# Designs tried in a protein design chat: VH-VL binders against N-acetylmuramate alpha-1-phosphate uridylyltransferase (murU). Part 21

Target 1, 242 residues: N-acetylmuramate alpha-1-phosphate uridylyltransferase (murU), of Caulobacter vibrioides (q9a2m1)
Amino acid sequence: MSQAPKIAMVLAAGLGTRMRPLTNDRPKALVEVAGKALIDHMLDRLVAASVETAVVNVHYFADLVEAHLRAREAKGLAPRIVISDERVQALETGGGIKHALALLGEGPVFVANIDSIWIEHAGAAVDAVAAAWDPERMDVCLMLASTTESLGFHDTGDVFLSADGLVRFKDAGEIAPLVYVGVHICKPEITADGPDGPFSLLPLWKRLAADGRVCGVAPEGLWMHVGDPQAKLAAEARLAEA
Key: E = the ipSAE of ESMFold2; O = the ipSAE of OpenDDE; V2 = 0.75 times the mean of E and O plus 0.25 times the DockQ between their complexes.

## First folded at step 7 (VH-VL; framework fv_ozuriftamab)

Design g6 (from e3 with light chain S28Y; at its last look DockQ between E and O 0.86; V2 from the best seeds 0.75)
Fold by OpenDDE, look of step 7:
Structure g6 (fold): chain C 242 residues (1-242), chain A 119 residues (1-119), chain B 106 residues (1-106)
Amino acid sequence: as target 1 above (242 residues)
Amino acid sequence: EVQLVQSGAEVKKPGESLRISCKGSGYTFTDYYMHWVRQAPGQGLEWMGGINPNSGGTGYNQKFKGRVTISADKSISTAYLQWSSLKASDTAMYYCARDWGSYEYFDYWGQGTLVTVSS
Amino acid sequence: AIQLTQSPSSLSASVGDRVTITCSATSYVSYMHWYLQKPGQSPQLLIYDASNRATGVPDRFSGSGSGTDFTLKISRVEAEDVGVYYCQQYHSYPLTFGQGTKVEIK
């Protein structure tokens, strides 16, 4: 078993347009779900997983995000916060990681989207990803959830998972049983050869998967994607039942 | 420049077979999925199915499954849509469209292939 | 299949007018896109993921919405904006389009 990453890239630079009107005066990261900011839901999970440093990219309402993070850091409720400044241009998932390579260091890192909230049924999901991580075998380890049991995700799913943990991305028009739920471990240098500017991780993952270098784990739990106000309400309802 | 160039118009009779093509250029053909969209005369757009040109994997709208076959030859960056037995109701404009994989929107379209099936 | 209903089905506007087109889904939709099919042409991408303008699309076009209700707006319609507008969902298969909104200029 490999050592779990101590550094996380927290992707908080999105515009959150679909979350309007809630994001008219604040970034998506600071929209509250069940009385807690989205970014804090994720940071709580990362702290629980003993992450020591969180690299956070900022763009939309960057100053508010930064102020929030500094306040939490001061209270000892967050990892060491390092800001990856994308105020000039949002760089999307791949571009954001590439931009932050010097901040992330040379080892594997967690990558976390802030719009994923989940209820755990059998231990910490982040720990399950860490436990599955094997840098000799893989370059990416995806946290996955059931397409049919998750809330707020597209019903087509994303991937298939073999018994030995290999990920295959679905073909066009194909329905997959698992969906990526916004957390993974990767070797961040896989983004180094990407273009300058914004780019998605997905094409990169597909190439790596074809080489057998993408693995995944599907921990037990209920995953909820909070991408719009309706999804927010649904998530809050489920959290209230827990 | 990304371009999708489709084969020419077809006039066929019911029961005949047909294969139309869509050639992609200006990008890595195998990095993007290709879809086919039908538009009957005076009607809207209807998704038929798609293919991963790299693996050959396909998915279909159930409405068309078993009636059409989507394929690709990645060596020549070409996708195909074919019928074994055409019907009059297959008369339509057929578009190939490139899929941007993240959100599955169609960012580039072919010029369309008009298929007319009549006795 | 998720059905998409656009409103209106057709409209006629004067150059410079504000145009609003809505797309209503029968169930929750993760992603909504918009296309314009100009007369005699292939569809072209206009808006992706509800609110992002495709490359080359003028800023007079804007998209908004989430869940089941989405809107396309043209702040100042121009003669070249004539055509049929389609919304398209990516949430479940089969992928589906709205029935279209025909926009004409007076």
Scores: ipSAE 0.735, ipTM 0.896, lowest interface PAE 0.7, mean pLDDT 95
Fold by ESMFold2, look of step 8:
Structure g6 (fold): chain C 242 residues (1-242), chain A 119 residues (1-119), chain B 106 residues (1-106)
Amino acid sequence: as target 1 above (242 residues)
Amino acid sequence: EVQLVQSGAEVKKPGESLRISCKGSGYTFTDYYMHWVRQAPGQGLEWMGGINPNSGGTGYNQKFKGRVTISADKSISTAYLQWSSLKASDTAMYYCARDWGSYEYFDYWGQGTLVTVSS
Amino acid sequence: AIQLTQSPSSLSASVGDRVTITCSATSYVSYMHWYLQKPGQSPQLLIYDASNRATGVPDRFSGSGSGTDFTLKISRVEAEDVGVYYCQQYHSYPLTFGQGTKVEIK
């Protein structure tokens, strides 16, 4: 009964230190893969899923990110851009969402990293996450991929997924078959009781998963984490084959 | 202040059993993973395995699987490393180390437990 | 298992010297961390995720690198910096450490 979110939080505030030297003079969001900035790859995927507004947090080279996004808008490209300003202090994933709560409005939102690129094998992956969203059953729905169909992610995985879509996070030293690939839907108010300042979503997700409130889907495709210069080259090589 | 306090040095003979401990304080024990790392005399560091104290779930370096048991008692904030039958090659310093869970780095370490196994 | 090779294996430095230690992995690693083990002490975290200083670590320590090649630098060595430096990867299990770099201060 739920409709796909029309608002996305786009997480672009990271320092991108692993992407050096490419990020010595630019933010990671503006590093190009196959001639297109990472943030534009993700925004185009969100627009294809009918997202109307992206709330983008900024910190490292924030003026360059803003200028790029305003230039994108000036060309008439969706989505509408709202800036969540973190210049004073980077807030991490959970802190960034909490800081942006007033901008995100009421209702569920997409949350997206800028550093995931993928090739779809069976339907639109972002739509699959939206189709699985059910606020009566879950507070978070993760987009997942098999570690064997992924590049640039760690080999140990993140989670197990039950037959009915419930997420269990792996234990210490355990190998899991699925990795989180940087897109999810959540109720953003889950961050409201978090600390002021920086905090990560991961501990919150683990607590919610223990209560059966985290679900996920694993659409078919090839998933690439563009976390460093070697991963960028690997992603470009794979896109050239597709 | 986060502290990991390990049990004292042990001198054992081959074939004996042993359980050493690591007590965490100054943080919520069940929110972090605990790992064991060994250092043979004059040598480098070697990861043995870890435990999620909340669930009891463990993972082992295959080299040590079946040779040691990692466990925890969350009611007293304590992790354990246990051998059923020690060998002389188990002579080493053993450290517990805390892992906050995302990047698998060890932010706090115990003081070490020296285990000496000889006839 | 991913092997990590540190260079140099040992060095001798004077107070105030710049020190550079490298860590090379046999294959891609997602995360690299650095530790110092001072004589008679437990290891202590210096740098996590290639470049982030741990709490309380002086700013003379810095880290960089990605993929297979990583670097730890000490801009001006102090007498307290003696010990063995280790890199440690997280990408696949088992977790592995480099063989160590022994730093002596004259």
Scores: ipSAE 0.705, ipTM 0.872, lowest interface PAE 1.4, mean pLDDT 93
ESMFold2, look of step 7: ipSAE 0.672; ipTM 0.872
ESMFold2 (binder alone), look of step 7: mean pLDDT 93; pTM 0.948
ESMFold2 (binder alone), look of step 8: mean pLDDT 93; pTM 0.951
OpenDDE, look of step 8: ipSAE 0.725; ipTM 0.892

## First folded at step 8 (VH-VL; framework fv_ozuriftamab)

Design j1 (from g6 with light chain Y28W; at its last look DockQ between E and O 0.81; V2 from the best seeds 0.00; counts 0 for: pae E 2.5 > 2)
Fold by ESMFold2, look of step 8:
Structure j1 (fold): chain C 242 residues (1-242), chain A 119 residues (1-119), chain B 106 residues (1-106)
Amino acid sequence: as target 1 above (242 residues)
Amino acid sequence: EVQLVQSGAEVKKPGESLRISCKGSGYTFTDYYMHWVRQAPGQGLEWMGGINPNSGGTGYNQKFKGRVTISADKSISTAYLQWSSLKASDTAMYYCARDWGSYEYFDYWGQGTLVTVSS
Amino acid sequence: AIQLTQSPSSLSASVGDRVTITCSATSWVSYMHWYLQKPGQSPQLLIYDASNRATGVPDRFSGSGSGTDFTLKISRVEAEDVGVYYCQQYHSYPLTFGQGTKVEIK
């Protein structure tokens, strides 16, 4: 009954300060891993999951992001690109989605960071998130990974997942087995009541999880957060082994 | 305006119990985690543990686990640090500090509670 | 536990000097934060996530670094900058602080 989203919000507006000096002259989205820009790694995964349109927010080096995406279109590569312009102010995750609401339309959407890369061990991970999506049961469905099967994430984890797929965010000082890896499905209207301007999704997710409205799935794979230059080198080394 | 106000200085003997408090105001107390950090005289900062005031869930630095209890009463927006049996080595300044809930940086700190344990 | 070593342990500076403080971790850390504890006061957040200034922190403070090596700089030190500076990691528990860098202003 529930169909996979055909629209994705791709979060490319960040300053990438931890990635310096690689981000001194380009946004993090255009930093390459194994010869391919981070945003292209993610766009290719979304296209493989039948995403037709990516709404991409831009801020830091916005003109370079736009030029890159137009060059991708000139090669005939999916998906269709729509720009959400945040040049005046970076809006963070929640603010960025709220700002793009008119571009995202009324249905559920994928939301993707650009700094997650992964190797799939059993099936397509983005498809697994879509398969778990049920708007009657949830407002958010997170893509999760085991902390022991991931690189570049913090060791303390983010969440626990019940047998029926409900998310509980860890308590202070608690170690959780799973980390959010930068891809989820949400009803974008959950951001509508947030402030105009920058805000994070995390407090909203915690309130929704307390009401049983946040679910997740942990597909099999090796997950890599490309957060700094050393993490980039580690990801490249691991991809070369695969 | 966010404020964390701690209970006053304490002078105790070894073996005595003690509970010190930290009252939060100017924000929704249950939306943020609360941590305790100690500083022995002339020494640096040491994380002791934290609490999610909404759930009551706690986590401890193993060094202090079993030595102290962290708790909260959300009805009065107050966190507590408690010893059942003080030692002289517990002489220190104790701070409460608010945490945004992930990424574990402490954006507001209490004024500190000096605890002196001596014979 | 991840140990953080700050360098130098102490320094004495004149108003207007550039001050550089380093923090080295025994293993990779995902988040590094910096605090200032002025004499007789509680610690105050200066920098979170390596390079972001906390609200009200002057532009003369900047942070940088990733992985195991992080730096706090004061571009032009002022008399009010006296105190002990601490780095603090979030990657694994227990949360740990550096041993501190005492900055005295002549």
Scores: ipSAE 0.549, ipTM 0.828, lowest interface PAE 2.5, mean pLDDT 92
Fold by OpenDDE, look of step 8:
Structure j1 (fold): chain C 242 residues (1-242), chain A 119 residues (1-119), chain B 106 residues (1-106)
Amino acid sequence: as target 1 above (242 residues)
Amino acid sequence: EVQLVQSGAEVKKPGESLRISCKGSGYTFTDYYMHWVRQAPGQGLEWMGGINPNSGGTGYNQKFKGRVTISADKSISTAYLQWSSLKASDTAMYYCARDWGSYEYFDYWGQGTLVTVSS
Amino acid sequence: AIQLTQSPSSLSASVGDRVTITCSATSWVSYMHWYLQKPGQSPQLLIYDASNRATGVPDRFSGSGSGTDFTLKISRVEAEDVGVYYCQQYHSYPLTFGQGTKVEIK
């Protein structure tokens, strides 16, 4: 078994336009759910999984994000923060990782969105991803959740998962039982040959999956997508019941 | 530049077969799903189905399932929509549209193929 | 299937006017997109994921909303904005469109 990554790419450069009016004066990363900023929810999960360094890309209200993260460090809270500056241009998921390759260093990394909140039922979900990681077998390992048990995700799902952990992306118009919930492990160098500028990881994942290089795990738990103010309230309600 | 170029207008009779085409260029054809959307005269847009050009996997609107076939030839970056037996009600403008993938919106559209079916 | 109802079905505006189009879904929707079909042309992407302007779309266009209610706004309508506007949902299959809103200029 391979060792879990000690570094994470935290994607916080999005505009968060769907979160308006909450993002009129702040980035999505700093919108609070149950009294905690979205980015802190994710950072706490990563730290619990023994991540030591978080590379965070910034764009929309970049100065506020950076100030928040520096204040976090000043309080003595892990992880160590490294800023990937995308103030000039948002580079999306793939472009962001490519832009940050020098900061991410060598070896596999966690990649985490900030718009997923979850309740764990049978252990740490991030640890489940780390436990499944095998660099000889895969280039990407996705954290997945059931579409029927998750909140705030599309009902069509994203992928199928075989018994041996292989991921197949759904075909057009096909319904899949699992949805990607915003956390994965990857070899960041897979982005190196991507185009200049912004690009999504999805086409890259699909290519890798066709070669049998994308795997996944579906830990038990309740995943909630926080993409709009209503979803935020729903997530807070569920957290209050936990 | 991304372009979707569709085959020309068709005039057919009920019961005849037909296949129309959509050729993609300016991007990697197999990286994006292709969908077909029809628009009857004076009506709105209706999703018919789509295809993964790489695997050949297809999905259909149940309304059209069994009546149309969506296919693709990735060697020439072309998607197809075909009928085995046309009906007068198939008269419409047919668009191919590229699926961005993440949120399944259509970022590029063909110019449309007008299909007229009448006795 | 999720049905989308746009309001109004048609409107006439003067150049410079503010235009508002709404789209209501029969159930909760993960993603809503907007298209413009100009006269004699193919539809073109205008807004994706409720509020993101597609490449080349002027900033006078804006989108908002979540859940079942979405809105497209044109802050200052121009002659070139004439056409039929459609909302489209991605949450469940089949993908569906609103019935369209025809926008004319006086």
Scores: ipSAE 0.647, ipTM 0.870, lowest interface PAE 0.8, mean pLDDT 95
ESMFold2 (binder alone), look of step 8: mean pLDDT 93; pTM 0.950

Design j2 (from g6 with heavy chain S102R; at its last look DockQ between E and O 0.87; V2 from the best seeds 0.00; counts 0 for: pae E 2.6 > 2)
Fold by OpenDDE, look of step 8:
Structure j2 (fold): chain C 242 residues (1-242), chain A 119 residues (1-119), chain B 106 residues (1-106)
Amino acid sequence: as target 1 above (242 residues)
Amino acid sequence: EVQLVQSGAEVKKPGESLRISCKGSGYTFTDYYMHWVRQAPGQGLEWMGGINPNSGGTGYNQKFKGRVTISADKSISTAYLQWSSLKASDTAMYYCARDWGRYEYFDYWGQGTLVTVSS
Amino acid sequence: AIQLTQSPSSLSASVGDRVTITCSATSYVSYMHWYLQKPGQSPQLLIYDASNRATGVPDRFSGSGSGTDFTLKISRVEAEDVGVYYCQQYHSYPLTFGQGTKVEIK
């Protein structure tokens, strides 16, 4: 078994426009769900999985994000924070990772969005991804959830998962049973040949998947996408019941 | 520059077969799904279906399933929409549109192919 | 299928006026997009994911909303903004469009 990554890329550079009016005066990363900032929900999960360093890209209200993270460190809370500055231009998911390659160092990394909240049923979901990771077999390992059991995601799903853990992305107009929930492990150098500027990981994943290099795991749990104020309220309600 | 160039206008009779085309250029054709959208005269936009040009996998609006076939030839970066038997109600402007992929919006559109079906 | 209803179906504005178009969905929608079809032209992407302007789209255009209610605004309409505006959802198949809002200039 390969060792779990000790470093994570936390994607916090998005505008969070669908979260308006909550993001009129703050970035999405600092919107609170159940009294905790979205970015802290994710960082706590990563720390629980023994991540030591989080590289965080910043753009929209970058100064607020950075100040929040520095305050977190000042309280003695892990992980160590490294800022990837995208104030000049938001670089999307792929572009953000490429931009941060020097900060991420060598070896596989976690990549985490900040807009997923989940309740675990049978152990740590992040650990399940780490346990499934095999750098000889795969370049990407996606955390997945059932489309029918998750909240706030599109009903069309994203992928199929074979018994041996291979991911197939759905074709146009096809309904898939699993959705990507914003956490994965990858070899960050897969982004090195991407274009200059902003680009998405999705085309890259599709190419890798065609080569059998994308795998996934669907841990037990309830995943909630927090993409808008309604979804936020729903997530808080479910968390209150837990 | 990304461009989608569609085949020319068609005038057909009911019962005839037809295949129209959409050629993509200025990007990697197999990296993006291609969709077809219909617009009947004086009406709005209607999604018909789409294709993954790399795998050939297709999905259809149930309304059009069985009546049309979407295909692609990735060797020449071309997508197709075809009918085995046209109906008068198939009279419309047909657009091919590139799917950006993440949120399934259409960032580039062809110029449209007008199909007229009349006796 | 998710039905999208735009309001109004048509409007006439003077150059410089503020224009507001709404799009209401029959159920929750993860992603909403907006297109403009100018007279005699193909549709063109205007706004993606509720509020993001497509490349080349002037800042007088803005989008907002979530859930079932979305809005497109033109802060100062210009003659070149004439056409039919469509909202489009991505949440479930089939993909669907609103019926369109025709914008004319007086």
Scores: ipSAE 0.789, ipTM 0.902, lowest interface PAE 0.6, mean pLDDT 96
Fold by ESMFold2, look of step 8:
Structure j2 (fold): chain C 242 residues (1-242), chain A 119 residues (1-119), chain B 106 residues (1-106)
Amino acid sequence: as target 1 above (242 residues)
Amino acid sequence: EVQLVQSGAEVKKPGESLRISCKGSGYTFTDYYMHWVRQAPGQGLEWMGGINPNSGGTGYNQKFKGRVTISADKSISTAYLQWSSLKASDTAMYYCARDWGRYEYFDYWGQGTLVTVSS
Amino acid sequence: AIQLTQSPSSLSASVGDRVTITCSATSYVSYMHWYLQKPGQSPQLLIYDASNRATGVPDRFSGSGSGTDFTLKISRVEAEDVGVYYCQQYHSYPLTFGQGTKVEIK
């Protein structure tokens, strides 16, 4: 059976401009929701899924991100932190993974944004993604949520999911029932043939999906994209109701 | 260098058919969605619909569904907008616009094709 | 459909003036974008996702806002900034644009 990854790539290099003024003097990863930094929300979820090492890319206010993560380590909190330094140039999702390949090692990894928060209804959502992972059948496994089980995402959705768990990305102007919520498992070597500079995973995912190599799961719960200050307040309100 | 080059201006009569084109160059055509946006004389911009050139899948603004057909020929990196029966109210400038397929903003636009429909 | 209302509908500015354009949506919008259509030209992307400048756009252009209320600012207008500015939402189909703000340079 496939094994859950012990390593995660955590994407914390973004400028977070939609979060201004909250990001005028700090990176988005350190914006707090309900008294806890976004990156800590995600790291705690990954630790609960037995992740041992997080490779965290940094760019905007990189020194603050590093100081925060070192303070977390000083408290004895898992996971182990490895920094992937992008201070010279932000590399986007695909470029960031390629840049970090030596740090990520061999085997599949989790990849996580820092701006998704969720409330679980039945079981651990990260574990559900790991349970679906099968490297013989897929190169990527996405964590998905229905548009009716999510806040702060667009209404038009991202993907369709077949009975087999195969992902099809929506076409232009099409409404899809599911959104990608910022956590996936991949074989990081899918980025190896990309350029050394910045590039996005999305075109690569679309090509892989056309070959039947992208799968997904939609665990039950409420997902919240914390993309702007209004979304932060909405997420805090929902967490207070939980 | 990314370029979107559209076919030339058209003068037509009501009831005639028309197909206009938009050729993309300087990028992998099938990696991006293509949209059509109309601008009636002296008016603002109105989204008509789009196509994924890789799959051929389309989506339409409901106002134009059944009035136009959006298509693409990926072998020549070209998208099309077609009417089977033009009306005088179809007189407008028509733009193609490239969309990465996330957040649906239009990063490159064609030069526009002016379509004039009059008797 | 989500309707977008821009304010003002038109304005006249001198080189060096500060210009502010607002865009109000009838309901929550996940992503708002801004375009400039110079006279006789096709639209060009200025700002995507509320506040990110497109490649090659000078830093005198800035965007802000979230939810239903968005703002585009030009800190010091240049002669080349003449044209019609449009906001555009992505949250729900159909994609919609604001009615436009015409900026004239004296």
Scores: ipSAE 0.532, ipTM 0.816, lowest interface PAE 2.6, mean pLDDT 92
ESMFold2 (binder alone), look of step 8: mean pLDDT 93; pTM 0.948

